# Miniprotein binders against a2bj90, part 76

Target 1, 235 residues: a2bj90
Amino acid sequence: MSRSARRKTSALNTVLRVVEVFASIQGEGPFTGTYSVFVRLAGCNLRCPFCDTRYAWSLEAGKPLGVEELVEEIARYEPSLVVITGGEPLLQRHPLNSLVEGLESLGLRVQLETNGILPAPARDEQLWRVYHVVSPKDVPVRVPGAKLHPSWVDYARATGRAWFKFLVANEQHVREVAEYVAKLGIPRSRVYIMPLTPEKLDMKELLELHSRIASLAVKWRLNFSPRLHLLVQLP

## First folded at step 9 (miniprotein)

Design GB2
Fold by ESMFold2-Fast, scan of step 9:
Structure GB2 (fold): chain B 235 residues (1-235), chain A 84 residues (1-84)
Amino acid sequence: as target 1 above (235 residues)
Amino acid sequence: GDPEELRKRAEETIREAQELLKEVIERAKKTGDEDLQWLARLAEIYLRAAARAFQKGDLEKAEYYLKLAQEFIEEAKELLEKSE
């Protein structure tokens, strides 16, 4: 499609609250191992007890950056993947759509990481066209206030561009995930289980948790997500 | 409540869980049941995480991991009593 002056003006004049921008390897989910630029947006609608990025919970934690400036910064890294994470990125939905438009105009692949509480993208959003890794926090980790919005299941079926990634500690958690996704009609092929890793585990403990959860993924016929960046000591 | 009283209660609960876990680990090893031994190991990992979070003053994180460890300890204990 031809770009309009209105779309260009909207993209150039929107502002995002950004906590950090850095290059690393995507350590999780369907794009594990990909050279990526991470964009951490400020603000979150949850207070997960196990959260390692509590510094991003407040919108005030983010510095205001214009969409054009942010697109240029990201492009300088020449990434194979742009990972937009947070907090909860969908809290800044309007300027986020403008960011996605700018990144797509450069041919960059975009992945959003979201807790799935807010609705999935509508067809008229730029976000409809990018990849989404949805991390529900209602099951099995039972975070207060968390509930997956049902539109994410419809979005996944319609586009094939969403996966559901669940933090798990043991087999009972995997059983709860299996029951949950079956009830919602989420195909097993779109489900990842990932070990719940507390801070400052040593390498042996990290490997033990990864090995156990990977074995359960095989047993339960689900996909496995490592936390590769922790194993290789990258941010 | 009194913050110092809440901290002492949390510390006591962690110590009690540590003592129960030592017993469960010893009993699980004697069974030769790999799944029981893994359940005890998971409890150990998460309880250590709870104690570490408590030492840093992160009571919410400590409580979360402590609850996970306690659930694993109780499950292991129930399985041990059925096997005995």
Scores: ipSAE 0.482, ipTM 0.801, lowest interface PAE 2.3, mean pLDDT 87

Design GB20
Fold by ESMFold2-Fast, scan of step 9:
Structure GB20 (fold): chain B 235 residues (1-235), chain A 84 residues (1-84)
Amino acid sequence: as target 1 above (235 residues)
Amino acid sequence: GDPEELRKRAEETIREAQELLKEVIERAKKTGDEDLQWLARLAEIYLRAAARAFQKGDLDKAEYYLKLAQELIEEAKELLEKSE
């Protein structure tokens, strides 16, 4: 291969399709309340019926951005946390590893949001070193094709850098989650349950849903994730 | 299936669920059981979401929330039968 062809191939591995970049507060999971920059990558390998970010489903929804350009844009926000989300970010795995390398070189803390269908990072990937919030869609919400890859459980045990966040509607869902994580050997300390909030809830309904799911988290001895951004009306 | 046929079926099922839910809400209220009343309220929340999704033409979302609402209605009915 010529030098020009090799440079072109390398450049393709350093381009991400990005839907949006914005500053907000992380509203979910173990880093709730953290000043964060959100990087929404295009493309998804699921079509969840309850999905609120359908605009990110297609890779064509994303603008091509070079990794170096994106790192500079993120750095200008001076965030306490970089949240890489999507769609499904692992669909763009190769340039994503390059992005993580660039962010890590600046001392920035990185969290990936993933549906966990694609394999967990290997030890030689830059992604091995960052935090992962895995949101399985097979249990309890039963999205077709959403089987959790077993390597995520091994990754969580090996690194202590993965948590499992489950959308739940009621106590039966929480029971299904408890059975699921017990069968897989996931410690309760790494499990979050989060209310399944449909669009256009009023504030009273939103708060009541949060209260009820939080009470179930206490009862079942699991962690609770709010959707804080919805409660405080942030993006 | 035909999209028009699926739409009509969804509309009919939503209407049927709305009628059943009104009965379940009233029965749950009479029990004084807060957990039963919450199940009925939760079913109402998801059924309303199903109806809104249907009006927007999001049939997959409508069907998903409708099924959730139906499961919650059935759970509430089973608990009502035990308490009555």
Scores: ipSAE 0.608, ipTM 0.842, lowest interface PAE 1.6, mean pLDDT 88

Design GB21
Fold by ESMFold2-Fast, scan of step 9:
Structure GB21 (fold): chain B 235 residues (1-235), chain A 84 residues (1-84)
Amino acid sequence: as target 1 above (235 residues)
Amino acid sequence: GDPEELRKRAEETIREAQELLKEVIERAKKTGDEDLQWLARLAEIYLRAAARAFQKGDLEKAEYFLKLAQELIEEAKELLEKSE
């Protein structure tokens, strides 16, 4: 096969549908406060009622970008962390592995945000080597179809590179999270609870909600994730 | 169902929840129980979110936050009955 034909075939495997690329501060999870570039991939396998990124639900919402072009764009920001989010980024698994390979070749640290419905990375995937924040939507927020794939617990135990971040609105939700992670054998050190923030909260409401959920994290001995970008009005 | 009928039902349910929440907030204040007062405050935040979503025509989001607010109101009522 000619080099041109092989390059064309490779490009089909290395094209991602991308909604947006932007620099900000990681506002959530174990890397809160880190200067990051966010890569939002198109497509989602859930329709969460509380979702604030509904514009990314359709795969057609994303523009096709080659992996090499995207790596170059990300690198220009000189980020401390590359956050790959979506929709659900694992829907574009094959080109995503190629993106991760490119980013790692530049020494860039990568974090994936996933709903955990699709299986965790296998050892032969480039995704095995990066950080994952898994946001289950079966407990406590009970989104239809949102069952956590059991392989994520095994991945977390094997690698130490996964954390579980749960949206919570009240103490009953925190209790359900505590019971859920205990049954699955997830250590508390790997668990974050984060306030479920509706759109267009004023600053007082946003602070009150953060304060209450943080207090519950202390009471239940779980880690707390803010939504720092909302508090400081960054994207 | 008829979209207008669903919208009217949602509006009435939000209104009823707002009236019930006012009662719960006042009763919670009288107890001096900070946890109970926080429960009422969380219900207020999510019910306001439901009302805002309804005004924007997002009935799925409105229903989700309304159910959440109703659960919080019900929990507060149960705790009030126990404490009283």
Scores: ipSAE 0.458, ipTM 0.788, lowest interface PAE 2.6, mean pLDDT 87

Design GB22
Fold by ESMFold2-Fast, scan of step 9:
Structure GB22 (fold): chain B 235 residues (1-235), chain A 84 residues (1-84)
Amino acid sequence: as target 1 above (235 residues)
Amino acid sequence: GDPEELRKRAEETIREAQELLKEVIERAKKTGDEDLQWLARLAEIYLRAAARAFQKGDLEKAEYWLKLAQELIEEAKELLEKSE
């Protein structure tokens, strides 16, 4: 992030660039199966070749929405969980902290989905108090520029509110993940492996991939994340 | 021109991978090794994704899936040579 962009974000700390808001079931990670409202923020600091949400890459893809207006819209869904995703939500860090404060004031549970390139929350941020699913893109999928910020490991150990979710295709990928998390000191209880699914798989192929990766999770003593929304044809 | 040459090379690489994969699938079936058969099947899935991306003109996505397919084909070939 440039200094100019950071100053502009601070000046507009009550406004977020939002691509879409919709109700669905959380299909991934530790809260799989939870009735959720998804808030997709615009802008991303990666260009993953396998990305299915390329429409959110540009900050200009998002409509400017005030934090209070967005909180009211989310609350109308009466969700069990608010999932803030993107792009990369931490690119809009300052107004995001304000959004989280508003949602928490209503007693709503919040989960952030992040690529983990930007630093983990500091203790004085509202984001410190919510759940985080960190999806590293450096291992095993090797996206250029996708180095995990080391502060996420410290945050996970300090709070117990972060999990690490890895896209995997085969056992070699799982081995690479196991070596990576061991080297960084990430407990296996905080690690999820999830199938790397290309577009236009039929249902039999989706089930087969899920079954194989789930079996590897058992073998390697890691948690398994499905992509449940793909299996049940929800957004 | 360079763009035509790059497309020709990508198309040729996909075709070569498809032919190698047919041989690997046939050999894997003869072993009765379900894990080896799955590696061949997974390579087929990713190679199909690469071919589809190429047809849509998404060369970056095509290259990504192609590299994964080639890696799986190579892994399967190495395991086949050890078992045969």
Scores: ipSAE 0.439, ipTM 0.781, lowest interface PAE 2.4, mean pLDDT 86

Design GB23
Fold by ESMFold2-Fast, scan of step 9:
Structure GB23 (fold): chain B 235 residues (1-235), chain A 84 residues (1-84)
Amino acid sequence: as target 1 above (235 residues)
Amino acid sequence: GDPEELRKRAEETIREAQELLKEVIERAKKTGDEDLQWLARLAEIYLRAAARAFQKGDLEKAEYYLKMAQELIEEAKELLEKSE
């Protein structure tokens, strides 16, 4: 039996529930503009009122895929970045670590997007080695049940591989974010504010909202994340 | 209560907020204050989002955006009183 065949057999003991896999441009956060493959995992531990991906909330929304099979599918896109998102991908932590191991073996760069409710990676996890964009939902958007796990701050300080991305609508939200990150000891260099964009905005509205939040980022000495895919009409 | 009456009350609240916002927008334009004009503009964006969510039947999303619009309208009104 070849190594590939043995790996496929092993991967059958570890499966991920996957909603979709597609190529696009990373529109958000520190890797904005990067040619990426997005892997949306099923299941979420929050019910955000503003959520655009409600179809991924249920774990049953995902098709079971073996890790090796998924690695091969991702690799066919030849991406500069693999973005693992969801739902909440850390709900599938064990098979997710196996996926990261497979992707790393191919030299692929991996970024996880998480709400930060579940603990940050431990040093013995493959997830310790990849990039994380943490999007807290307790501040300023106040989603019920949301609370950032404190281990994410320790992980960010220890590794330099985590950033905190906050949805904001106005200056009061930015003030709340600034107070929040100061209390937690998160360096401003690790903080992104991103416009909270309601559905069906026209291009003028999208540009106005982006411009205003970007101006607030300058004023408050924080990083700015666009939602570039919305501006260029990509998924 | 009656779901039909709750729907009518929500429609009425959105309509009342729309009327109030029109007045705030016109007054803000006359001030030349870009921050005040932006607050009014942002309130308009979120109020339209609330109305669209309501039309779609997403009451939770409608309530969320309506609350944001109302807070922005109130902030703009306070600034208008100070500027005038």
Scores: ipSAE 0.317, ipTM 0.702, lowest interface PAE 3.4, mean pLDDT 84

Design GB24
Fold by ESMFold2-Fast, scan of step 9:
Structure GB24 (fold): chain B 235 residues (1-235), chain A 84 residues (1-84)
Amino acid sequence: as target 1 above (235 residues)
Amino acid sequence: GDPEELRKRAEETIREAQELLKEVIERAKKTGDEDLQWLARLAEIYLRAAARAFQKGDLEKAEYYLKLAQQLIEEAKELLEKSE
């Protein structure tokens, strides 16, 4: 975005629609096991059929919170990692950049979870400097409208601050992921596969599904993401 | 058709898939092939998710998991035909 266009929206940079703020352990991706505070922003640009956080789909599901107030609330948890998720947090891009600036001023590590439909950060955004876990929904799970923006591949190469996390059910899905990332030029070292876990699995089913997908990660030379919070029964 | 007829058709499709899956699970068990047995079990997991979503009125989630389960059932059937 240009500086003049951003300046015109400066009044909107101070308020975010927030669904929930809570402490837990990051259960997924490259920072698995980290004591984190989760900030779930309202609004989403997808309607994934398997979505378990449908309560966050509407922007109206979020309470308006000032950026300064939210920074203070997050800081009280003294987290090792701030995970900003949603919905799709980039829908609130301008106030999100202000939030990131506030969190970085306190020395807090920030990770964004995004579906990657909207463009990756530009160098003049505060978001350029934080970590991003991009979860494409075009492959293998084939959600309508879910096309990964090509700028995310460029961002990952330029910064080393993006990883790509894919939901997979079986080996056919893993093969599709491997072909997809090869075609886009995404290094395998930046790719995670994660089990597609429907609600109300028992512990034996969760463990078996994790084990099977982890074995496929070894076979296909990809990284594995658990859903650790489900295994240890945390939110 | 009308919405009631569409709902009844989805319910019937789920029940039909459940019956077919039970047969596939029994046949897979007889092969002693652990990977084939897991494939059938995975189909069961997603079909159960489809049935639960349908019961809650979440037709899009039900359809998604039903199609995934049906694909896994067909994969297991093809492997059973080769092994039997």
Scores: ipSAE 0.479, ipTM 0.802, lowest interface PAE 2.2, mean pLDDT 86

Design GB25
Fold by ESMFold2-Fast, scan of step 9:
Structure GB25 (fold): chain B 235 residues (1-235), chain A 84 residues (1-84)
Amino acid sequence: as target 1 above (235 residues)
Amino acid sequence: GDPEELRKRAEETIREAQELLKEVIERAKKTGDEDLQWLARLAEIYLRAAARAFQKGDLEKAEYYLKLAQELIEDAKELLEKSE
């Protein structure tokens, strides 16, 4: 038992399992087009059949990296946005809070990409203060074991710092999303639909998929997320 | 069962879906219905993804995209029967 602080969050005493760190443009969600550094954390609590980052599923896929060293590496890019993704980054919640603390101390804007299975941040977490793009995998893509934790809806209402981004293939998927968010009371202004793009589409197919899903977003009065990095051939 | 027999059955199912899809695409073109033509095109995209995943040995990804393609093919067929 510790007699100092109830929760110790020293960056020097925490380690993250990191798969990769790279600069690119955020291609998805509410910050589409932003110059970003991507930090891909290892480990995932889902096995999505359509997953294109299966190399990050295991914690062992990530190399141990100290929070302080990672903060310094990220800062050298001078990003407008730090995107923490994975795997599922909330699996490494304790050291992730320390990373966020370090990044915020430098005035850097942070966005988490999460599947939303694990609970939303509590008010005493550093994660409470950053942006979250939640990608539910229970609807419409129906991944086994995926269920959005209800605390994410409360977090979105309380903070205005969460959005919900859904992969969709067709209009039936969009209908399922519309019903799902209405049932949960998620404001439509916080909802994005994004095309489910399999590997090795040519540019004409990629544009057509984007166009069709964007048209459905207009029809259903939802926000549209491109996959801009695919269209401009960035990582 | 025999893993080789399971592989052969999956390959056969993909081939059957490919043959059916070619018929659906041609019939959809004759209708002039852009939404129907898009459903057939979308089925083609996901079926090709299923075939590629299968060739790489990714059976779960192959099965996922195959099911999605089959659902789109059935939707297109239903619309074709109503329009023809």
Scores: ipSAE 0.492, ipTM 0.794, lowest interface PAE 2.1, mean pLDDT 86

Design GB26
Fold by ESMFold2-Fast, scan of step 9:
Structure GB26 (fold): chain B 235 residues (1-235), chain A 84 residues (1-84)
Amino acid sequence: as target 1 above (235 residues)
Amino acid sequence: GDPEELRKRAEETIREAQELLKEVIERAKKTGDEDLQWLARLAEIYLRAAARAFQKGDLEKAEYYLKLAQELIEEAKDLLEKSE
């Protein structure tokens, strides 16, 4: 199908509510250190007590942007990675699939950050073909209403394109993560633990949290995700 | 219930946790146990976060980090009692 015909068939749902677009370094997960453009979508289906991006919780917090306009804006940065985050990006699933199609047409690598409450991509979605970092909020951080959709485990096994990134504060949290992923059949090789960093920590506190959680990752044989952007003072 | 009364109770609970944590930090240092010292340090970090959230009026965030700090303090106290 031509670009024009595809545009016409997706035109009815090609607007995204976008909070911000900015260039930075991916500080987290399997692509840590990559020059990236971050696209923060509006709307979230959780109200995490520790959330630092509460300004993105409402869908109305985002400016409506056409997919083609957003693709052009992203492309001007010439990124190695496009990180689509939010809120919860899957709340805008239909126009998000159109965005992914546009980004892939330019040869751009796409990573989605998701809380995993909504179902994983189906095989007929453009989202099936991109990378996903799933951050469950039921364990260990115990956010009310946060339950990982079981399809994410199936998606990870089928594609090899999902990793599970858990916020942890202490060794008890790491133990809970280890038990959780074993129960669900998630391979440890796809599991990252990441320090739960409250707002406005000083550099000494940030380094101490990173050091402790990294040591626990070694002890428990899990992968470690820093929050590198915080350590180097990038957005 | 009264929102102002809830705020006063939260402030008092944070203050009590700060006093208890000072004692736990001092006792942990004397043990030479690095894991115990890490528990005390983590509690200090999260309790400071609770106090900052409280000052900003974010009672839900303050309560979350306060509970986390209290759990770390109690774990450290339990380990201190067993080692003594």
Scores: ipSAE 0.547, ipTM 0.825, lowest interface PAE 2.1, mean pLDDT 88

Design GB27
Fold by ESMFold2-Fast, scan of step 9:
Order: structure tokens, then C-alpha cells, then sequence
Structure GB27 (fold): chain B 235 residues (1-235), chain A 84 residues (1-84)
């Protein structure tokens, strides 16, 4: 490619479709309780029936933001953790790698939330060096079109920077998760189960779901992820 | 199909599930089986979620949670039949 074509391609690879940027507490997974900035990217490759963020499904739901501009916006919050979520952020893989590079240059810790359908990062990607929470949607919640890419298991083994977080409603779901991770060779130490929480639950219902799933995590010797932000009424 | 007839059918299915669940909850309490009682409670939570989604016109979400609640009710019924 010519120098001019390379400049145009580079500029396109540094624009992200962003739905929202906001500060909150990470309520889920291995970094629960961390002061974080959430970056919700537009576009998703699934249509989960239980999805609470349907407003992010379309790429058109996001406004175009340059990577440099987005890095500056995130930095103003002075976060302990940057959580990149969506939709499915890996749909915008190339500009996402540029975003991660910019955030790392500022010493910021980055965590990606992904459905794991698209391949795990390669060693030469900036994404290889950040944390990933993979939320499979094939088991136990059985979303059509969802299938975990096997490279995520290899990535977790190689880096120690991936965990697998499963939405569960009952003990049968936990059993299915245990069988699933055993077949794939995912260590239980990297597995989180999290309550499937419908919208508009009252606080008693939220606590009951959390209590039951946490008890099952102990019984099945898996890690438990709360949805802490829901319990403390934060975004 | 007629959208109004589909809505009425879904509403009837939710009511039938609510009726069955009331019986399951009462019977589960009498067993002292905590796992059975949790199945009934989880079914109640998800069935209520299905009814709310239906009221908002979110039929896909309503169907998903309704199916989940029905599976939980059926599991509880099977456990009750074995324990009784």
C-alpha cells in the first residue's frame, strides 16, 4: 500500500462506535468492587432474549469517537480500571487494539468483557496483554448462534488473564457449567457463576438470587460473581 | 397468526403456570426440603419476570423467562412426586 492509503487505513482503525462512557464500581467478576470507567461499544453478534442492553445491539447506536479523544475522556475519571464492554467489543477489534495501546501508555489497567464467539487475542495484539472476562452464551443459557471459540481456553492457559463467567438460574445450570468447563479443560479456579437477574427485581428478590447462586458456588467449588452494582443501585 | 390470539394464549399460559406454582410452593414448604423450596422460589421469581416482560410487550424476553419458570416448576413437581 502507498503512504497515503496507509494513512487513511490507520485513521479508520482509530475510530470506535461508542454508546456510553461512565464511572461506576465494577460489580462483576474477579475485579468486583473496583472504581472503574465503563466504555460501552456499539454492535453485537448475538440477540440474547434476556439482554438488558438491547440499545447497544446496532453499530448505529454508537457515536464515532477517535481513539485519542476517547483515551482523554477516560483519563479524566482517573480510574483504577477501564472496563470495555458492549455489545460485543471484539466486533471493533482493530480500533480496540489502538484504544488499549493508548490506555496502557497511561498506565491504566484494562478489562474486556466479551461473549467469546470471536477468537482470543494473538500474541502480537495489544489485547494480548489485558484482562478478559469471557461470558459464554451457549451454556447454560443456550442463546442461538453462540459458541465459545476454543482459542479462549488456550489464551487463558498461556496468559492467566482470562476468566469464564456464566449466567446461571438454578443448580441444573451449575451442573451444566461444571460439565462444560471439564470437557473444555477450563480450570474451576477460572470459572465464575453469576445469577441471571431479570430487570425490575426488588431488593429481596435480588438478594435471594445472589444467596442461592453463591451457595451453589460453594457446593460446586466454583467462584461466585455478584452483580454488586444492582445491589447498591449504581449504573 | 392473529397477534391478539397469540397474546391471549401467552397470558393464559402465564396464569396456568402461576396456579401450578402456588400448589408447588405450598407442598414444598411441607417437605422441609431446602432444595425443593429453592426450586419453587426461583420459579416464582422468573415467572414474575415473565409476566412483567409480557406486560411491557417484550414477547421474546417473556417467552424465555416463562420457559425457564416452567422447567423449574416441572423439576420441583418431579421431586415432590418422589418425596411424597
Amino acid sequence: as target 1 above (235 residues)
Amino acid sequence: GDPEELRKRAEETIREAQELLKEVIERAKKTGDEDLQWLARLAEIYLRAAARAFQKGDLEKAEYYLKLAQELIEEAKEMLEKSE
Scores: ipSAE 0.625, ipTM 0.855, lowest interface PAE 1.5, mean pLDDT 89

